# VHH binders against Regulator of G protein signaling rgs-3 (rgs-3), part 48

Target 1, 363 residues: Regulator of G protein signaling rgs-3 (rgs-3), of Caenorhabditis elegans (q18312)
Amino acid sequence: MWRSYKAETPELADETQEVDLNLHDSSESDHEGRQSRSASITSSTSAPASNDVTLQVPITNSSATSPTPSTGSMYFIAGMFDGKEKVNREQPPMPTTDGVEYPRAASWAAGNCANVLNDDKGKQLFRVFLFQSLAEENLAFLEAMEKLKKMKISDEKVAYAKEILETYQGSINLSSSSMKSLRNAVASETLDMEEFAPAIKEVRRLLENDQFPRFRRSELYLEYLEELLPRSYAEKWAQSFEGLLGNHVGRHHFRIFLRSIHAEENLRFWEAVVEFRSSRHKANAMNNLGKVILSTYLAEGTTNEVFLPFGVRQVIERRIQDNQIDITLFDEAIKHVEQVLRNDPYVRFLQSSQYIDLLSKLK
Key: E = the ipSAE of ESMFold2; O = the ipSAE of OpenDDE; V2 = 0.75 times the mean of E and O plus 0.25 times the DockQ between their complexes.

## First folded at step 17 (VHH; framework vhh_5c3l_4)

Design k4 (from k1 with A33Y A61V; at its last look DockQ between E and O 0.32; V2 from the best seeds 0.00; counts 0 for: pae E 8.5 > 2)
Fold by OpenDDE, look of step 17:
Structure k4 (fold): chain B 363 residues (1-363), chain A 126 residues (1-126)
Amino acid sequence: as target 1 above (363 residues)
Amino acid sequence: QVQLQESGGGLVQPGGSLRLSCAASGFTFSDYYMSWVRQAPGKGLEVVSDISGSGGSTEYVDSVKGRFTISRDNAKNTLYLQMNSLKPEDTAVYYCAKVTVHEFSSGYRLDWFDYRGPGTQVTVSS
């Protein structure tokens, strides 16, 4: 009974960040005040004199007895680097690959941090990453907050809230305001759970905006995906260049190969064009990305310069200049780059130790 | 072979409504993101809306938000675009497209269209 894991494509949470463009229309009132005052230019010249005062500073030879340097005990304030007791925090165990299929693990990189946190294996892998990044307290704090919310007994809840404060006040990076709110919540006779909301929000933001993006790019995550990669997927790459590029693990190995032959700029350009096309619903983002791609990959003398047929760059430049930016802006350029990659690097990759060794490792 | 066929286009007055349909065949419809794209006369190609394979995720270009609704019936292999409050600016050929998706470290990225239908004309005119 193959339970069709419906990969619930995570709802792209419409974070309509209402950028409250409070355009404060500072109507600066043009007050006219006219006043004319004529202040006079007076020129006065005077040159005067050279007085040569030869100050004979008397060389008084006072034999200053060299005061014996009091060996001021440099109290090495060695103490305040109380090294964060590397609390011998036991490294979280790596999640096993048992019962995990490749699409499930691949979905952890999709969407937001909640996707990985809502998966038991994903959450565990993310925990390992956070531990390695010295940021595991952020997740532990959120888990403690969830536990606190579920507690029903008032006295136990208050005690646990105090424990949370004591445990995390020095290890999580909270704003002064959120920390104050947290302290007030714990100091109150009645535990108001709303006073924890600022701290929870900040920690979630830290995970979402910093740790999770790093996790998705981490070698740890890629290695886990590679362990899950069916051999059949990799075998299909020999028949499908698009399949190779479209797969995170495949593209990673291809990148390593491209680096070895100094052709990685083509893949970087491809990735940038994909990102550009992915921003298709955000006109401003598309416009900005288009300009960045032009300057990064198509400008002469750039580190990531990709070679295009004559006229292709000029068409792109003209379209950007004329504000004729749409999803097709880089179509000719990317076709060319893909063709370049297909003709030689791709063929060589399939014959390379990089690909062969990968195939030999896969089940 | 992948086939997409749009229908439901036509002439409508400003403020009117149309419902476009796209019949899909030759692939596992539910496994792919689908898009509605449009091309107005003398303008570039605009992606109007995207929908995930399950239909749980949808995205719209700002100009159509609140007016257009993308949906799909995976049992019928059919993509829909409900268009309400149509404006003259919505006049275009509308295409149904199968979206190429790539796995990135930053999540799935919607790329180009590996296939699109012949299109259906939508004309909004008084």
Scores: ipSAE 0.826, ipTM 0.962, lowest interface PAE 0.5, mean pLDDT 87
Fold by ESMFold2, look of step 17:
Structure k4 (fold): chain B 363 residues (1-363), chain A 126 residues (1-126)
Amino acid sequence: as target 1 above (363 residues)
Amino acid sequence: QVQLQESGGGLVQPGGSLRLSCAASGFTFSDYYMSWVRQAPGKGLEVVSDISGSGGSTEYVDSVKGRFTISRDNAKNTLYLQMNSLKPEDTAVYYCAKVTVHEFSSGYRLDWFDYRGPGTQVTVSS
């Protein structure tokens, strides 16, 4: 019997179900029926909308494609070529932690990128990530579109639409049809926002399918979560193995410890089985994950091999061959793996500098 | 210790309705996601529906969307499944299950354990 540690975690929002196991290298979601939100508004009270994000974007000028000099340069190229304006490409400021509790920040990884973009602190952290990834123009474009949408029809709105096209047509990658729609929308001077929709949608999909998954896994996001982690959460890991494994920060530190003793494979298997179980309403995804888990972790002689008691692998193989894949497929295997982790590595982790040093930093 | 007890099953004709209940004890009920899981004759276990601790978030397997409604009463520590427009394919033992939520880099992941009740039989036949 396993006990749940999750008494302190927030309720989940609806999320995009992407396959993000290391076994598959973060698959993009292309299935029909993906929704950004299906829950009522009952649960969200601490995520205020920010007008500052809507109105202005403090971006250093020109996100145009940089030239390719013969030797690498660490300096801003755009300022050297323009001659009229001095350009500094400075990192945006990190968001403060004021008023941010750990569950709020943890929720930014849930669902689709709307969750992080609708939180003022989360959006700023994501902007820092995009800057570091040289991809800030995608968010800047979407912010400019929101500002344009809120403007009343005027000569100023027409001028801003033209500025957006000039600024971004060389730096964002749009299909030919979306770029044509964007040009036509700007040229119309009636500025029908429906004509901008193809471009907005395409940039949102790039953010959602590539950049947001990378943000979720980034050291930047993990460090922000760790800064917010209450010491009391980490102290409870000493009485709850389930609490350690179920916490993103805790699992990160446990993984580092396991790497130091060359024993990470059991944790990777545990993570894979949790992903498998979580795909419970998507039969094709669950079937595929089950087969991948078998071939990656349970195949003899692989570097990822986890050891199981006699017969357990064969039962799993048989059930897969007979198309008898359900949520219980790995129950015997994961019981064994959890026992292996709990009996020795977990106890040693609690005595390790990895855990003790973390506790000394938390408040 | 965690205890879950299902009730409300029975025999019903196609197109009929049933309401399942699950009494929970041994844990702070409102803190946890809960699920209904079913096992049809000769089949494996299928997760039918999940509900968050507050009741604000729900999910369903495609075959029951629009027909089944999961709900909970946290004051009574009770989970419910309202089953409408029942079909012979819904015939199964239905289990109430306690769910664990894990923080992953890809968002929250639901995981269920052996903490489930003994089940209640639902039979849909003419």
Scores: ipSAE 0.509, ipTM 0.834, lowest interface PAE 2.1, mean pLDDT 78
ESMFold2 (binder alone), look of step 17: mean pLDDT 82; pTM 0.835
ESMFold2, look of step 18: ipSAE 0.012; ipTM 0.433
ESMFold2 (binder alone), look of step 18: mean pLDDT 82; pTM 0.835
OpenDDE, look of step 18: ipSAE 0.784; ipTM 0.956

Design k5 (from h2 with R109T; at its last look DockQ between E and O 0.25; V2 from the best seeds 0.00; counts 0 for: pae E 3.7 > 2, unsure alone 64.3 < 65)
Fold by OpenDDE, look of step 17:
Structure k5 (fold): chain B 363 residues (1-363), chain A 126 residues (1-126)
Amino acid sequence: as target 1 above (363 residues)
Amino acid sequence: QVQLQESGGGLVQPGGSLRLSCAASGFTFSDYAMSWVRQAPGKGLEVVSDISGSGGSTEYADSVKGRFTISRDNAKNTLYLQMNSLKPEDTAVYYCAKVTVHEFSSGWTLDWFDYRGPGTQVTVSS
């Protein structure tokens, strides 16, 4: 009885208030037509002369008494990049795997940063990652801002806002404008929460676009997933190549194996093609990704060169050149690569210590 | 065996509406993402819309955004595509497709189609 935990994802009402920026394009028409004047500015060339003024700078021999080198204390301005000892912040505790099933943990990597942040265990794991990455301040700031928003008492709220500014102004990488807004908000007798919005937005963007993508690729996250991986999943990989590639943990172990046999470029290409296919709703993104894949994996002499049958590369090149890019662009190429991977590396992987040791570790 | 069968195609005037249906069988329908794809004469394959297994997530091609709506009834094993404000450019064979998904560090990613129906013709013409 797989109880479909309908996680009622609260409909965050996307109050995208369409700020109707009625840019009144005042098309004022003013016609005025005036005239042509042709002014013939003449090119006069005059060449003036080379006057060689030999300024005889008199070599006055003034016996410069060697001033004793005042040992100017090179104050090594060592101090500014004193990376303020990020206060000996105790490493956040690792979340346990208790009560966490593999699909739940796998879902943390899905979509956006909110998926991991809305899960207590996920958020904690992400916190550990951020700590290890020296970026924990970003999450801490957002949490502090959430706390601030929930505060009702004005004086306490103002005090806490000041504390937030003091705590994070030197540790969070904000734009000058966002920092100014934050400072203004704290300096005001009445806290305008809207003045915090720029800073919150920037920090969220940093988490979403930098930290979260790194987290999803991190060894920390992968190890957590592996601990949760049912042995039955891994056993199925012996029967399903697609199952192996389709699983993050499986693919990781296969990657390690492929590296050992110098065949990782095939998997990288496969991943790139999957990413390409995932952009199917974004024509520009698909076009760009297609070109990048061509240059990275299919160009002669590249570090990640994938060997394709004769003509397959040419067809791809032609289609890209002709702007005939669609989701099928790499179909022949990826089929070939998958066949290559299936015929030898996959078979060898299943017999490898990499796979056998994994199976022995799984419950 | 996986089976997909599209229906609801036909001839419609510009500005008209059609509702496509796809009957699915031979697999646990709710466990799989589904796509509508189309192919116009002499053109490549265009992904029109995607929907998650639960139906909670949908995506649309820019060309159809705001005009088309993908939905599913998992109890009936049926995929739908409501097409409004149809244009001549929407003329194509429309296919229902079962989508493969992969677990990536970027999340669950829609990949390719492991199965497609025979398609249904949609013609938008005056």
Scores: ipSAE 0.667, ipTM 0.915, lowest interface PAE 0.7, mean pLDDT 85
Fold by ESMFold2, look of step 17:
Structure k5 (fold): chain B 363 residues (1-363), chain A 126 residues (1-126)
Amino acid sequence: as target 1 above (363 residues)
Amino acid sequence: QVQLQESGGGLVQPGGSLRLSCAASGFTFSDYAMSWVRQAPGKGLEVVSDISGSGGSTEYADSVKGRFTISRDNAKNTLYLQMNSLKPEDTAVYYCAKVTVHEFSSGWTLDWFDYRGPGTQVTVSS
């Protein structure tokens, strides 16, 4: 990170070096708690594009855990008949961990959903997730379209296209224009696959923008990763704060620990900034994420407020107001937040039952 | 101790080409994804392109897709950016940056702490 944003001192930016300030020596005797906030971050069942901040809005903790519906229109016919009961539906088989190493499974969350869909074990895990989210029809529709595409024109192909429409028109969320195109394509004697493209494209966008971000944060995926996690990876977290935060399983356990001491907001901010930076090639998404991060974590008086050194929030606010959003927007803020997490909660986590019990479970 | 040194910038006419290089030292180059980042006069930073540690995965800003090609030679610890069909709006200082890859979300984080060197100036004008 730059020592100063705006690059007002280019010679200092060229002279990058390891930070000489070590707050660890003074922080051990002066522990700061988080302000007590009874907070309910606005709950949202919608997920933006995969490079969105995903405010880590808390899922309301209820007595009975049910899958969150992935779309607002998932309740056409299928939702009404199933009642969203997670246990009473026949789940697709979980993929085994046989032949899967941790780095392979960890890669499924990277980038876009093509990575998970291009791996046979990953695709099956994603299918289980979609089933639990009452959205398995979206992937099934795409698979049916692939099968239809490979069929030669025949009465069988026409019948299958009609079966697809009957099966999925009430369960997949399409715009009126795409649904019309789908109906017209099915009614066509030629069954031109180009006429199916609008529907296929919309369902792929739904998987990418709505369901894949939820999958990568899901307990299902985290549990699969944890089953594969080598003990040696977790042991290395004791020497690498960056290794802890960068690992899906490690960060999950660190979050649980932080929640137990009412200090989760710094991690949520850190995660949001990582998402912001990952949108680096999508200027509109990056701009939107920057504004959401400011309003959620940095504006004075929010329930998720992260405390920053004097003036840091105001400079971020000014840059956003002036439409000067780039990847460095939060550099000073995130450097502070990383120091706060490293100097006290990280050390305490390594001594906590959360970390020690995890180690005892791993191979 | 991480050092990055950019080179290969210069003055070129619109439609021309340049190849930028970045010599890396002080870390295991092949373990890290790398980025090219540019700053036009009076503008903020724009991430131009990224490449994985192995070189097998690349990504580009929309503004440069089809014109720029990122590559790396891990035996020489060198990152490259081939820039073709250059436009006046490509005028900027170009920086090489080390990337930290996270397993969640959309993947990539830039680590400017390890960025070194003055960058290299690219000027596209007649």
Scores: ipSAE 0.286, ipTM 0.722, lowest interface PAE 3.7, mean pLDDT 75
ESMFold2 (binder alone), look of step 17: mean pLDDT 79; pTM 0.807

Design k6 (from k1 with R109T; at its last look DockQ between E and O 0.29; V2 from the best seeds 0.00; counts 0 for: pae E 4.4 > 2)
Fold by ESMFold2, look of step 17:
Structure k6 (fold): chain B 363 residues (1-363), chain A 126 residues (1-126)
Amino acid sequence: as target 1 above (363 residues)
Amino acid sequence: QVQLQESGGGLVQPGGSLRLSCAASGFTFSDYAMSWVRQAPGKGLEVVSDISGSGGSTEYADSVKGRFTISRDNAKNTLYLQMNSLKPEDTAVYYCAKVTVHEFSSGYTLDWFDYRGPGTQVTVSS
């Protein structure tokens, strides 16, 4: 009688015995990111220029400064460093999977980026992702701030604080007010860590709004998860469509199958509604996303059109027109879309090489 | 059968306080995140606050942040909402709802039709 969506990893999604991964202050300040909202992992193509003129690069790739040499040199935003500086980039080591179970690794994508940063294996995997995305300076700054916080008041602490400012002042994309706060904190030489908090919070926010959503969707993270995925979890997808869709690895493989038969539109709609529901505490964002979903997926004649029974789209249109947008806006539509996916593509997926080959690889 | 029953609503003056309670039965309460959801007259649903199954993580709508506090007592299968500094715009029916959190980040599902209580009226007027 009752309908409930559950993850394949019981209790992880509800944090029964694990550390709560939705940190209150970071989750309230940071934007949520989803795969359906982004086309790339990094700002390696015509990405928007930074808010600092010295960080701007050609319009085709404002975040990329040069290709990686064969010696593994490090590349940060070149406009922020002296052109005489020697850059040595060495990829950080991949974390091992030793002692990591799937529920732990899956939890890194839940909530906000504090979740992945508070796990030693998750943090290292995220560091590899950031290195590959030419964005490691944000994490390096946060680590430097933690080291500074642990130091006793001394001439050494003052010198280190000044070193941090000089190292990151030109590379970290901070607002002018946060940068001023950081400079004032360093100049005071009392080194009250509360004076550093605005900069620290803003850098965590920068990680949260762009880099963490891309990490969640990255091949790096998905491959790490897949290595850990028990065969028994994937076998249960044959008995639970909701289990398939709710599982990060399962949904990834289902998408690949749907693309191979040119039938991804219903899954894209499903993901958009999940993101709509995730904006539940930000009424303006939820209202805007509801309108975008209607125009993108539900208007007749769009290239992304999802077919709905007569009347379902009209109710959604009327509610949006009347400014009656709430978390239930798409409930009837998503029930239909889930049924469409369940009745044919899901059954075909379970018989496909995509699913069978995955099972043969899992332990 | 999942049963949720809200209580503690009533008439209160602006600036006042109320504490809402929700008694839960028919499921393992501590396994599930819970939510308070409200509906003002002529308006849609607003998710006011969420709390994790353990109680260790909370989220709030911007409209109530700093004024409302969600909590739970897993030994008594009870969810709470402490509402302080109440304003006329807080007037609504308040619902307690069971939620499921997806591995797809902080997305979740409210089963609006089946996994909520009947609601309790809060009226803030002077």
Scores: ipSAE 0.213, ipTM 0.660, lowest interface PAE 4.4, mean pLDDT 75
Fold by OpenDDE, look of step 17:
Structure k6 (fold): chain B 363 residues (1-363), chain A 126 residues (1-126)
Amino acid sequence: as target 1 above (363 residues)
Amino acid sequence: QVQLQESGGGLVQPGGSLRLSCAASGFTFSDYAMSWVRQAPGKGLEVVSDISGSGGSTEYADSVKGRFTISRDNAKNTLYLQMNSLKPEDTAVYYCAKVTVHEFSSGYTLDWFDYRGPGTQVTVSS
């Protein structure tokens, strides 16, 4: 009797208050008209003369006793880049797998960064990843901002805002504009929480667009998933290529195998196309990803060159050139690559020690 | 056989509203995510909006966010797109598309359009 725990995902009411930035486009019309003055800058060519002044610089041999450069001053510059004062930040503890089923952990890689952050175990694992990536300050900053928002006492709130600025101003990568806004907010007698919004947005964007994608592919995350992976899941990969690719752990082991047979570029291309398709709601992102995929995987002589049927690459190139980038851009290419992967590498993988050893490890 | 049929397109003035409908048949409608896609003359296919099988999750293109609303009635096997504040740039053929979602145990959803309707013309013009 598998009790379907309907985890009532609390509808976090995304009160995205549309801050109606009424940018009053004051189209001031100023007309001012006038005049054409033609000034004829005359080209006078004058060629002045070559006077050969042979300055006989007298070689006075002054045996200046080379003062022994006092070796003292060079020591000071080396100390500032002593990246040692990365404070003995204790590595955050790894979350245990206790009480975590595979689907839960797998869901952390689905969608956006919020999926991992909204799960206590996921968030902790992500924290460990961020620590290892020297990016833990980004999450810590967001948490500090959440704490700041919840504070009610004005004086304490101001003090904490100052502490946040002092703590993170040198460790988080903010634009000059966002940093200025943050500094202004902290300098004000009245703390305007809206002035923190640019910084929060940038840090969230960084986590979403850089750190989270890396986390999803990290060995840390994959090891955690593998520990949770039921053997039955892996057994199904023998019957479903899609199942193999759709599973992070499966895809990881398949990748290792593909590396061994020098065919990993096909999987990388496949992943890139999946990412491309996931950006379907963001035209600029899709356009950029499309171009990157072309240059990385489809350009001749690239390290990750994927071999496509004649004409498939040219169609893609033409479409990109013509700015006809849409979700279908790589449809023929990906079909071909999937077929290539299915016909030989997949079959070989299922017979490989990589797959067999994995099955033997799984419970 | 999967069938999708769009309706509700037409001519509208800028700032106007339209509601598109898509009647679906030949598959378990509630089990599939659905999308509205559009194609303007000489442009590629743009995904306008997506909705999960249950209707609990929706996504919108940046170009239509705040103006368009996707919804579905699974009891009627019908997909809807409410389009408000229409702009000339919204002129396109709008298609209802079935999204093949392969949800695997990993939570990764590989989705592509396996079927779309014949489309309905939306023209926004003064």
Scores: ipSAE 0.356, ipTM 0.771, lowest interface PAE 1.6, mean pLDDT 83
ESMFold2 (binder alone), look of step 17: mean pLDDT 82; pTM 0.813

